# Ledger of designs, part 13: VH-VL binders against q08179r182to404

Target 1, 223 residues: q08179r182to404
Amino acid sequence: KLIEIRKKTSEFLHETLEESNLITYNTIENAEKKQKFLNFFRKLYSAKEGKIMTFQHDEISAIAQMFKNDSVLDNLSRPQLAAMSKFMSLRPFGNDNMLRYQIRSKLKDIMNDDKTIDYEGVESLSQEELYQACVSRGMKAYGVSKEDLVDNLKVWLELRLRQKIPSVLMVLSSTFTFGGLPKENYSKAFSPLAEKKETKSKYDDLLDLYYDGILQVLSSIPD

## First folded at step 4 (VH-VL; framework fv_prolgolimab)

Design b24
Fold by ESMFold2-Fast, scan of step 4:
Structure b24 (fold): chain C 223 residues (1-223), chain A 119 residues (1-119), chain B 106 residues (1-106)
Amino acid sequence: as target 1 above (223 residues)
Amino acid sequence: QVQLVQSGGGLVQPGGSLRLSCAASGFTFSDYWMYWVRQVPGKGLEWVSAISDSGGSTYYADSVKGRFAISRVNAKNTMYLQMNSLRAEDTAVYYCAKEGYEYGYFDYWGQGTLVTVSS
Amino acid sequence: QPVLTQPLSVSVALGQTARITCGGNNIGSKSVHWYQQKPGQAPVLVIYDDSDRPSGIPERFSGSNSGNTATLTISRAQAGDEADYYCQVWDSSTYVFGTGTKLTVL
């Protein structure tokens, strides 16, 4: 079953992400960007030490945008690449470069599909098209209401197309949905003193959840 | 090296038709959205049309919708713009352009083709 | 029908820093791209995603984007930088270009 495969691959990726340098600090050429990057990770380190810290959505987006799909994939090990391939319903084959090509190609297909859906509107999709779109993006879809699938896809498009969160980070964020509770060191990185207001919509709740997932991925990056 | 080579411009009377071509090389053509952008001589840039990587989805600026048709043949690495019912205000240099790796920008442009609509 | 407003012209002395602005409501929430166009030539991408440089574009070119203003900065200006510059965003299923700025290097 797809759900079981995604759960197993998610658990493996969560356990091993901290062993990978998802970004090379020296590739950040702009001095202002380097300072923002350092400040963000100092804040994350404080949160991991148990200090109560809050993270703004625009703050998370600014740092996430510094990552590129190619740089992340280049720094993943062969077992991690194979796990990501399986999570995305691909059959891992060949050497490391072939695995990277396979994943890169799939991510580009999803990015192109995102643009088409956004132009036409999420509401234009049939039930079957909506279901397949969510499944392809690593979302739980079986037994999920049509309205919730619509909201999930709208949040994905907001983060991917407007906030420019790299597709690879979006996929890694989705693995937290299937892997159960985050590992202890990941959960310490985020203090969700979230709004408990009754006025929050389902869309706003999902947006917060996705930003939390992105923050969990970022928190797995070594010193 | 990425190259976009254009052809098919010229002089046409109002109400006439022209077809522009854009031949691509140096990248996997079938992986990228493609665009047409025009520029009236001495004026700024205006987006005209977009086509998805497969050719299954096409989009147009309101000023050309219903008159222009964008298409592509991935096997030939070529994109086209069929321009019908041409008007004097369609007089412009037309550029084909390739989408960047990420969404929303044009990383490579063709050399441009002048289209003049005049009696 | 959003409009991206640029100054009509900007002048800079050789070796000095030029700044070209692109104004738009909440433009800081969008990704801004910048193109250089010399007379008789096609546009060339010089900055994408607010501040990233394509391969082959010198470090003298940089960008920023916050609030209602995006800025293209050209440090140590050279004669060869003289051109028209256009900002661009994706907005509401369309591609919006700025009004364009003529940069003159004195």
Scores: ipSAE 0.112, ipTM 0.677, lowest interface PAE 6.6, mean pLDDT 83

Design b25
Fold by ESMFold2-Fast, scan of step 4:
Structure b25 (fold): chain C 223 residues (1-223), chain A 119 residues (1-119), chain B 106 residues (1-106)
Amino acid sequence: as target 1 above (223 residues)
Amino acid sequence: QVQLVQSGGGLVQPGGSLRLSCAASGFTFSDYWMYWVRQVPGKGLEWVSAISDSGGSTYYADSVKGRFAISRVNAKNTMYLQMNSLRAEDTAVYYCAKEGYGYGYFDYWGQGTLVTVSS
Amino acid sequence: QPVLTQPLSVSVALGQTARITCGGNNIGSKSVHWYQQKPGQAPVLVIYDDSDRPSGIPERFSGSNSGNTATLTISRAQAGDEADYYCQVWDSSTYVFGTGTKLTVL
């Protein structure tokens, strides 16, 4: 049931993200950051038009860091807020502000839990605790091995706590896992020093997947 | 207007106990992690303890583990640091501090409370 | 336990640009925050998340962080900028402060 709900809400969010201005150029106060933002989106728009472009993880992180949870939520419509609420296993109700409060509170709880888990170590969690942590973050967990749940949570913590990617973008990124197909004219991210290792880890694969998801969210911003 | 007002402190003998208080106003106290940071006079800053927004999780620097206990009462907008088995090296100005959202920094600080551990 | 190394002191002429460094192994992968402390006063946050300024902090304060070095930059230095400056990171098990830098405005 949860998987079905997440798939349906993910598909809706993907179809409608282009209608939302997740960040406005005018909210970026630093001139250097504004130039990086503009350069990134010019590159991204070129990729959407079919030009072959490559995106590095640090490049994606630098742009993602410019987003604030409140600003993103303020720019989502009520149907999008309701879909996000349902994706996060919340019961949506009320007006726009009530939905934003509900989502904001959930994201805050997840962030505080992230800190606790990171301090204690992912490997310290029981199987049930690990399962619940992954479920609450929008990850596929039913039928997933403990080792894979550990890797998923480690990637989440790396992106949230070290790369400082806003939790709202992480949740929106997770919806691409449930929605399935890549967005049209999507360009995939990869590290410039990434080589095809004979024994590339599951962690590295998941890291690439999350960066790809973040890039898809960013590519949803209107040209 | 965010304010953190501290009380407690003073002179105590080695092995003694002391409790510091930090009263918060101007923000939703129950939404933020809270911290204690100390500073030996003339020296740098040292993190002492952290408490989660609900009070359900507490963390301590290795130097104070087992001796200090951080707590909070969200209904009273107040945080505490119970200091037991005090040592001369615990002599410092103790600051309470509020976290900024999500990224492990301290956006507002209390005025500080001097704790002197001496015979 | 990692140590964040800062120069003991930095001098800057009035109206000129001061740069205070914070050195740490792979510090560019961490969020660096900067505090200003004047004698007898509590620290004041001047930069968070490497380069963001809190409300009320003037635009002449800026920050950067890459590789093994984070930098606090104070342009058009004023007499009121004279203070001790501390960098700080959270490394998932503790909160680490730099050794501190005394800024003197000549």
Scores: ipSAE 0.005, ipTM 0.487, lowest interface PAE 13.7, mean pLDDT 81

Design b26
Fold by ESMFold2-Fast, scan of step 4:
Structure b26 (fold): chain C 223 residues (1-223), chain A 119 residues (1-119), chain B 106 residues (1-106)
Amino acid sequence: as target 1 above (223 residues)
Amino acid sequence: QVQLVQSGGGLVQPGGSLRLSCAASGFTFSDYWMYWVRQVPGKGLEWVSAISDSGGSTYYADSVKGRFAISRVNAKNTMYLQMNSLRAEDTAVYYCAKEGYYYGYFDYWGQGTLVTVSS
Amino acid sequence: QPVLTQPLSVSVALGQTARITCGGNNIGSKSVHWYQQKPGQAPVLVIYDDSDRPSGIPERFSGSNSGNTATLTISRAQAGDEADYYCQVWDSSTYVFGTGTKLTVL
């Protein structure tokens, strides 16, 4: 049931996300960050128009870091907030501010849990805890091996805690996995590790998948 | 709007115990991690302890592990630091602090409470 | 035991730009936060997540972080900026403060 709910809410978010301005350009305060933002989106829009472009992971992270959870949530409509709420296994109710509060509270819970898991180590989790952690973060968990769940959670923690990707973008990124990609994958990101060492692990594959998801969310911005 | 009001502190002898309190208002206390940070007069800041939003997870600097215990009562919007086996080097101003909306920084601080460990 | 190294003191002339550095191994991979502390007062957050300003902090405060060095930049320095400044990082199990820098506005 969860899988079906997540699939339906993901499809709705994908078709409507382009109607939302997830960031206001004029709130970017550092001149160098503002220039990086502009250059990234010029490159991204060129890719959307069919040009073959390569996106580096650090490039994607630098732009994603400019987003704030509250700013993203403020720019989502009530139907989009309700869909996100359902995707996160919450029961949507109340007005827009109530929905934003509930989503914010859930994201804060996940953020607090991220810190605890990272401190204790992913390997410290029981099978049950590992499964619930992945489910809570919007990951596909049913039928996924323990080893893959461990790798998924390690990638999530790397992106959230080390690469400083906002949790709202991580959740929205996960919706692209459940609902299918609404557009051709624009990311042709090529890590130096994959290129030079030929040591592409399951972890590296998942990392690429998450960066691709983040890129899909960013590509939905209409500016 | 956010306020952290501290109480406790004072003079204690080496080996003694003391309990600090931090009363929070102006935010949803149960949504945020809380911290203790200390500062020896005239010296720098040193993180002491952290407590998760539920109180289920606690963390300590190596210098205080096994001697200090952080706790919170969300129904009372209050956090505590129980300090046992106090040493002269624990003499400091102790600040309670609230985690920012994002991880790993302290956006609001209490006024500070002086703890002096001396005979 | 991680250490964040700051210069002991920095002097800046009124209206000029002050730069306070925070050195740490691979600090560019971490989020750096900056606090201002005036005598007898609690610290005040002035920069979080490398370069973001809290509400109420003037635009002349900015931050950067790359490689092994993070920098707090205070443009158009004012007398009221005279204070101790501390950088800080979080890394899973630890919160580390820098050694602190006393900023003197001449």
Scores: ipSAE 0.006, ipTM 0.516, lowest interface PAE 12.6, mean pLDDT 81

Design b27
Fold by ESMFold2-Fast, scan of step 4:
Structure b27 (fold): chain C 223 residues (1-223), chain A 119 residues (1-119), chain B 106 residues (1-106)
Amino acid sequence: as target 1 above (223 residues)
Amino acid sequence: QVQLVQSGGGLVQPGGSLRLSCAASGFTFSDYWMYWVRQVPGKGLEWVSAISDSGGSTYYADSVKGRFAISRVNAKNTMYLQMNSLRAEDTAVYYCAKEGYSWGYFDYWGQGTLVTVSS
Amino acid sequence: QPVLTQPLSVSVALGQTARITCGGNNIGSKSVHWYQQKPGQAPVLVIYDDSDRPSGIPERFSGSNSGNTATLTISRAQAGDEADYYCQVWDSSTYVFGTGTKLTVL
């Protein structure tokens, strides 16, 4: 049932995310960061208009880091907040502020858990703990090997704790990459996982997948 | 405004014990991880210990593991460092520090408490 | 154990630009934070996550991080900028601080 819920909420978010202004240029205080933001989105909007562009991981991380959880949540509509809540296995209730609080509290719980897991090592988790950690972060876990669950969690921790990518963008990226495959309506600028061959490691493949997901979220921002 | 006020410290004999306190105000104490960082005379900054927001998880530098115990009482907005089996090399100014908005840095620091371990 | 290497001292003329480096293998893949410490005082965060400034820190302070070197840049140096500066990274369950740099404003 969870799989069904996640597929339906992912489809809804994919179709509606472009209606949201997830960040505004004027909220960026640093002049150099403003210029990087403008240059990135000019490149991204060119890609949306049909030009073929390539994006480096460092480039994606630098821009993603400029987003704040509260700012993103403030710019999501009520139906989008409800869908995100359902995707995270929460029961949506109350007004917009209550939904934002519910999601914010869940993201805080996940972040605190991320720190604990990282301090103790992913390998310290039991199979059941590992499964639950992946499920709670929006990852596909049923029928996934232990080695793949470990790699997924390690990639999540790298992006969250070391690359400082906001947890809300990680969750939204999971909706775009749920099941490990992008949807047909995504930007042509993105390299689908199915087209990648002969990569060096499973970890690197997953890292590429998450960066592609983040780029898909960013590409949904209206110009 | 965020304030971290430290107390404790002083001169103690090798093998002795001492407890440091850090009283927090100006933020929701129960929402943040807290840390101890020391600065030994003539050296730089060295991380000592970390405690999770609930107090349920504690972590230590290898140099102090088994001898120091970090704890917190969220109802009192206070964190502690219990130092046992003190050695001369533990002589330092000890700072309590608050986690920043994101992981990995210290956005506010206490004033520091001098601990001297000597005969 | 990783070591973050900083110059022992840097001198800058009043109103000029000071640059303090922090060297470490593949430091560009980590988030670097910078602290200012004046004699007898606690450290103060001046830059976090490579290049972000906390509230109250003037825009004269900026940071960068790529490859094997992170840099703290202080433009239009003032007498009040004289202090020790430390870089810091998180590294797998530990926090690593740089060796520290004394900045003198001439």
Scores: ipSAE 0.006, ipTM 0.513, lowest interface PAE 11.3, mean pLDDT 81

Design b28
Fold by ESMFold2-Fast, scan of step 4:
Structure b28 (fold): chain C 223 residues (1-223), chain A 119 residues (1-119), chain B 106 residues (1-106)
Amino acid sequence: as target 1 above (223 residues)
Amino acid sequence: QVQLVQSGGGLVQPGGSLRLSCAASGFTFSDYWMYWVRQVPGKGLEWVSAISDSGGSTYYADSVKGRFAISRVNAKNTMYLQMNSLRAEDTAVYYCAKEGYSFGYFDYWGQGTLVTVSS
Amino acid sequence: QPVLTQPLSVSVALGQTARITCGGNNIGSKSVHWYQQKPGQAPVLVIYDDSDRPSGIPERFSGSNSGNTATLTISRAQAGDEADYYCQVWDSSTYVFGTGTKLTVL
């Protein structure tokens, strides 16, 4: 079943992502962006060594935006590509380039669907359409209320369309949140901290959860 | 290289119709959303319409909704704007434009086609 | 009806830095794109997603976006930079363009 497949592939990706070179520093084409990249990862490595650090949503987005789907996929190993394919409900087939093509095609379909849903509004979707949209994006959907599915999809669209987080990073971050298995060295220091508000919505909680997932993907990059 | 070539503009009387064409080359046309943007001579840019990569979804500015129809034929690498019930305020240079790498902006533009609505 | 407000004109001396602003309520939460348009020509994309440059656009062009103001910065201005500049955002289901700024290089 899908849930069991996703659990197993998430665990595998969590354990192997640190072996991947998801971005090369010298491909960043702007001196200001290079400095932000170095400062962010210096901060992340300090947090991994046990120092208490806080991360803001806008700094996580700025770094995540530097990644490109093709570059990330080019640096994933064959077993990682196969695991990602299975996570996305695809049947792994062929050589590395065929797997990358299959994943690229699926990500393109999701992106086009994201645009259409955002234009028409998440609330225009039927219960079945909403469920399928969430499942297709790697979200936990079985046993989740309609209101929570709506909020999850709205957060996804905010991060994808407005914050410009690459699709591949969104899928990889879903493996950290869906699997429920943080890295063995994970601590609250690695998660973004929002200002404590007198009234915090479910949307704000989900936004924090998605940023936590993105941060965990970024924290898996070797130094 | 990416190229968008436009045709079909001209002079038309109020209440009349025109069909604009935009022929695309240099990219996989069926992979991108396409747009129409207009500009009154000497004034600013105004978005008119959008069409999804498959042609299955179309969107319009409130000022043209119900009068204009965007369409595309992916096999011909061509997009169209059917303009009906034209008004004097529709007088503008009309540009076709291609979706960028990410959503929400226009990375390549056609040369523009002048549409004049006047009696 | 929402409008992105730009100054009508900006002047810059050759070799100096020009800054063109785009004002809008909470514009920092949106992705801002910038177009250059020379007389009789179609617009050309010079900055997308706040600060990214398309291939072929010089490093002298940069962008920023925070709070209620987005800014296009053109360093070491050249005569060929003289043009109208438009900012643009996607807002829900519509595309909003700025009022436009004429840049004059002295």
Scores: ipSAE 0.007, ipTM 0.577, lowest interface PAE 9.4, mean pLDDT 82

Design b29
Fold by ESMFold2-Fast, scan of step 4:
Structure b29 (fold): chain C 223 residues (1-223), chain A 119 residues (1-119), chain B 106 residues (1-106)
Amino acid sequence: as target 1 above (223 residues)
Amino acid sequence: QVQLVQSGGGLVQPGGSLRLSCAASGFTFSDYWMYWVRQVPGKGLEWVSAISDSGGSTYYADSVKGRFAISRVNAKNTMYLQMNSLRAEDTAVYYCAKEGYSYDYFDYWGQGTLVTVSS
Amino acid sequence: QPVLTQPLSVSVALGQTARITCGGNNIGSKSVHWYQQKPGQAPVLVIYDDSDRPSGIPERFSGSNSGNTATLTISRAQAGDEADYYCQVWDSSTYVFGTGTKLTVL
């Protein structure tokens, strides 16, 4: 019984992904990458059904890299676009396409700023510059220590510039990390097993939190 | 189709000046950092200078600081390297190069321009 | 200034696998990029971010980076692969190139 339900839900998920017409999935020509994409979401679905699954950072990055800002934004509903705009300190205005354009413009500004900050070094920023950088990226900044702001921005730059995570997924992942303390993992089921066996730095805890947020974003994209 | 076309090389005396140009096409020039990298004939590659997408930030290798000035005119899709107080050790082929997905590598290079500093 | 050390030359027989190393203290913590340069030509990016290939670069080219050594691997070597190869990293506001390796295809 359970085995059949598991097989049918997996089948349903695969059919749903194909019917969703996700531009990223439909543009994957490499059979190996396409199979990894499907296997990842099958594993993610199992985790959502209460199974304890461990996701490696490189696994999450590989899948996240397959997404493009435009494809993600096109799949967000109006309430989600409005929420994202508000989270990024933008005033939601106009129709869906106007909201998407405003978000794209803001993301481009952030991406350009990311390169300049990384080149100069995060620790070269003044307290005010550091605060504004974190706020503009949707990070929790009020009442946060300078060291924590530095760590948050360093994690963002690592994921954005070195792991090549699309900026839209980065901003959306921030929405899942904003309400919690860095030591309280949003999704413990997603934490890497290998890293849990060793003593973690605060930076590593934040890195786990952001990867957990990315997983939550991927699981919440409707169609 | 990305293209970087260079000009402005030549022979100059020590202490002289020269300006190199790099004309870009096939991409949105104003969205990318641009670089100069040089190579002494028969030797290895050496980074010289970098300029941010807006032109608001410029960076230089210690060997050229205070003597070279990188600039860009986004409306003309062109980047420049103004070289002053030239020394014999500045003799090299100079390449302009474009930022990849991130600023830390060079995905497209110009054809190179020879600069010879000799008495 | 940190130096990225490469062997001066590497020889490989046609159809065999060539491996070019790039040595640097804790280089595994940085992203390594590789360039191919043929005589009289500009460098061409062949590997970026340790192991990614640009469009147009054959699958025979692969990269790895761990500990103190990054490696460019060229499988099924062809005569056209004969060139100078340079590794490169970004290191706190500067770009460091390796000493270069001449690959000879026998």
Scores: ipSAE 0.000, ipTM 0.491, lowest interface PAE 13.8, mean pLDDT 79

Design b3
Fold by ESMFold2-Fast, scan of step 4:
Structure b3 (fold): chain C 223 residues (1-223), chain A 119 residues (1-119), chain B 106 residues (1-106)
Amino acid sequence: as target 1 above (223 residues)
Amino acid sequence: QVQLVQSGGGLVQPGGSLRLSCAASGFTFSYYWMYWVRQVPGKGLEWVSAISDSGGSTYYADSVKGRFAISRVNAKNTMYLQMNSLRAEDTAVYYCAKEGYSYGYFDYWGQGTLVTVSS
Amino acid sequence: QPVLTQPLSVSVALGQTARITCGGNNIGSKSVHWYQQKPGQAPVLVIYDDSDRPSGIPERFSGSNSGNTATLTISRAQAGDEADYYCQVWDSSTYVFGTGTKLTVL
């Protein structure tokens, strides 16, 4: 039931995100950051037009860090807020502001939980706690091994706590990752690495997957 | 209890190299980001570098990019800072530091290691 | 290039309240952390996430952060509080320290 709800809501969000302006350019703090933002999206739009471009993880993180939870939520439509609410296992009800408040509250709970899990260590969690942590963050957890759940949660904490990716973008990226099934036209154009085709750990593979999810969210921004 | 013990400082000529070490104990080293922060004698604190818990991501202040390399060996609970192409302005006390419970701050610091770059 | 401006020095009488400011554009939207450094010693975290205290830091240390100014408040100042104090924020691509304030307890 949860899987079906998440599938439907992720598909809706994928179809509608490009109708939203998730950041107000004028809220960017300084000229250097504004130039970096414009250069990144110019590069990203070139990739969307079929040019082969490579994106470094630090480049994706730097741009993602410029987004604020409140600004993103303020620019989502009521149907998108309702879909995000349902994806996060909330009961969407009330007006736009009530939906934003509910999502904000849930994101705050996840952020506080992130800090606690990080402090105690991911490996300290029981299998049940680990499963619930992954489910709460929009990760695929049913039928996933304990080792893979640990790696997924470690990647989330790396991106959220160390790379400073806003929690709202992490949840939106989870809709792309959970919905999975990237289109066949996804090619090297969206590769986050210049060249790193060597034997990698599962952790490194998951990190690449999550950065791709973030890049997909960013690529959904219209102009 | 949390402890960070540093070594490897000294006097070096401009253009030379030096490697600093930071040995950690009292916490699960492999779960925390680690940092280097320096302080020119008589001046303020300046962030130098950061390394993720796995060692897979590294970050540098603009002043040291291309010259310094941060690394860690989780099996040994040790972090390093390899400093190359040293300049007089790199003369400072270098501190290793541990990420706090949340992120973006330094809850425990090493004792500091003096690096002097002069002829 | 981001700058966090602190007063060069602040003096406080024994038992009185010291206030050390940290100025930065829209600093209230960031988490501010404060460090105490005594001569010849490593810095010690005294406040994190604007207003939280680490274990072992007395309750007379408090913090606030709003608009363009964060403030470290040390009530009932003691001789042992004499030190340099630094504010610090994470600003997307970097970790920025304030210019530092020398607190003198008279």
Scores: ipSAE 0.000, ipTM 0.411, lowest interface PAE 19.9, mean pLDDT 80

Design b30
Fold by ESMFold2-Fast, scan of step 4:
Formats: C-alpha cells, structure tokens, sequence
Structure b30 (fold): chain C 223 residues (1-223), chain A 119 residues (1-119), chain B 106 residues (1-106)
C-alpha cells in the first residue's frame, strides 16, 4: 500500500512541480550566488530545449544549497503539500499552514536522526531500524537487500550532512527516483542452490542517481 | 556573527565539582551539535564531550565518562559541562566548540576557561 | 581508534612553503581537518574536509589527504603563521587530534 501511495504521489508531484516557484531570485542575497543561480537555470533551460548539456555534482550541490525548507514549502500548493505529506507517510489534515507545519516537523525529525545515525555509524542500526530509516526518507526499501539499504542511507547522509542539500529537496528528489517496484520474488527466499556473488559496490551509481533526482527537481522550477 | 562566550572555571580541590557555561549567539543554536575540547597547559587538544542539537544524545571521552555531564538549554542558547569527582589530570583549559558543516569538525571555538584541580 | 602522528616541529623561511604532515592508518579514507593555535588563544579552523578553506582563511593555506598521510601546506609563509597546528578526524563516535606541530617562521 505504501509503495502504491508513493508511486501515485510521486507521479502527481512530477506533473505539478513545474507549476511551482520553489525559490524566488530575490531571496538570494549574495550577488555571486545570484549570478551562479541565473547561469545554472539558463543552462538548464537550454537543456530543456533539446541542447546537450552536462551538469557536475558540485554545480548541482551549489545551487541546491541555496534553497531553504521553509521557502520551498511556502511555494507548494495545498494538493502538492498533501501529496508530499502522504509520500512521507503522514496523515494530511487542515489548511496549507497546518500541512506545512506537519511536513516541517517531520523533516526536522529526519534531520536530527540523520546526524545521530551518521555519528554512530549506519552499521550500528538493526535491520528493522535500517528499513524504517530508509522508508522514512522516501527510499525504495521493499525487497531491497540490507547492503543496498546501507548504501542508500550512506548516500543520503553524504548529500544531506556533507553536501548540505536541504532535506525538502532530498525528499522531492526521492519522488523522481522512485521508479518501478522490485519484482515480487525479489529477496523473498534463500536458496542453497543460489550462486555466491560478490556484493558489487554501487555507491557511486547511487550517488549519481540521487544527483539526477535533485537535478530533476531543479528542472521543474519555472523559468 | 557567530560567538561562543564561556564562563565558569577556577580553582577546585580534587574530588570537587565545577560547572562550565557556553553562551552562543549569531546562529540558530538548536540546529547544531556542540562540543567540549580541553587542553592541558603546554600539551595538545583532547575531545571531552558532544551533545546533539536536541540534547537527546550525549557522548563522552573514556577519560571523563561517568564523571562529566554535558547538557544544553536551547531556549537560552546555552550549553553546560557539569564536572564531578575532579582529578588533578582534569586541569586544563576547556573550550566549547560548534559543529561545522558536519558534526565531524569544529568551525567556531569559545575563548577557553581554565580549570585548575589542586589542593 | 586511530593514532594521528605529526612532527613535533617544522621550520620554514619567510616566503617559502611549509608542509605539515598528519600520519594515520588509512587516513585517506577519512576527512581531515586542521586547526591553527597561537599562544594564549583558542584554536582556529584553517582547513576542513581535507582541502576546503573556511571564509577568511587565505588561499596560501591548502590541504591534501591520501593513503596514510594528510598534509597541510602553507605557501608564502608569513611571520603571523607561526603557531601550533593540529590535524583532527572523527572516528567511530570519537574525535582524534594529532600530536601537534609547532611551526617556526625564520
């Protein structure tokens, strides 16, 4: 049910984010940062028009860092806030301000939890705690191996704590990276006939996936 | 601008107690982890304690565990270090410090408070 | 818990380049931070996350970290750079400081 809810709310947010002004140019104080912001979105606009453009991780991070949770939430409509609330496993209620408060409170809890998990180490989490941590952050967790959940959480912590990507953008990014569901029998049973395979590190691939998700969110901002 | 202003400190006898205070300004105090780091005169830096942004998690160096208690009152923008059962080897300048971009380093430090444990 | 070893002292001539090393097992897999401390003063962060400079720290301060050695490099050394320098890493819920290096500018 959760995975169905997340897929439906992701599709709705994907369709409607382009109608939102997630940040205004006037909220950026520093002249150098304003110029970088403008240059980034001009480049992004060119890419939308079909030109081949490449985006470096550091340039995506620099722009993402300019966003504030409150500013993003202020620019989301009530249906978008309700969808985001549902995606985050909250029960949406009340008016726009109540929904913003509910989401902000949840994001604050996740941010506090991020620091504690990173400080103590991702490996300190029990399997149940690891699963819940990933679910709470909007990650695909159903049928995902423990090692992949660890990698997902480590990438989240790298982007959130070291790259200082705002948690609201991380959650919105998750909606863009929430693809198809795992196959029904994925990780369901253990077989003594299964070949032993070396766990291939996909950390870098996963990092690229998250940056692509952030870029997708940024590309949804009207020019 | 970020400022950390320390108070407390002084001379105390072995076995005694002392409480240090660190008053913060220029940033949203409740969003950052806070730390205590000490330095014996003429020696190097030694981490003492850490407290999470909410105050819900506290951490201590083995040398002070069970004797020191770190706390914070976010409404007052102030952090404390309660030092009990003080020993001569606790004699040091104590610095409060703020979390940087991540909890792994200290971007701003208080001026330091000398604690002398002697009879 | 790693042990971080630094040379006790380093001397550099005015205007020349000083290099202060921080040795630790597999330190290249960790983020290394550097602090400058002048007599009677609190430490000041000069490099974080191996090579990043805080606002206000001149470009002549740089850092690197690979394998078993992290290095703080101070180019065009000035008299005001004379201080104690400490490397630091976070490791498994603890903070480890290097043994400290006294930099003398001749």
Amino acid sequence: as target 1 above (223 residues)
Amino acid sequence: QVQLVQSGGGLVQPGGSLRLSCAASGFTFSDYWMYWVRQVPGKGLEWVSAISDSGGSTYYADSVKGRFAISRVNAKNTMYLQMNSLRAEDTAVYYCAKEGYSYSYFDYWGQGTLVTVSS
Amino acid sequence: QPVLTQPLSVSVALGQTARITCGGNNIGSKSVHWYQQKPGQAPVLVIYDDSDRPSGIPERFSGSNSGNTATLTISRAQAGDEADYYCQVWDSSTYVFGTGTKLTVL
Scores: ipSAE 0.000, ipTM 0.491, lowest interface PAE 13.5, mean pLDDT 81

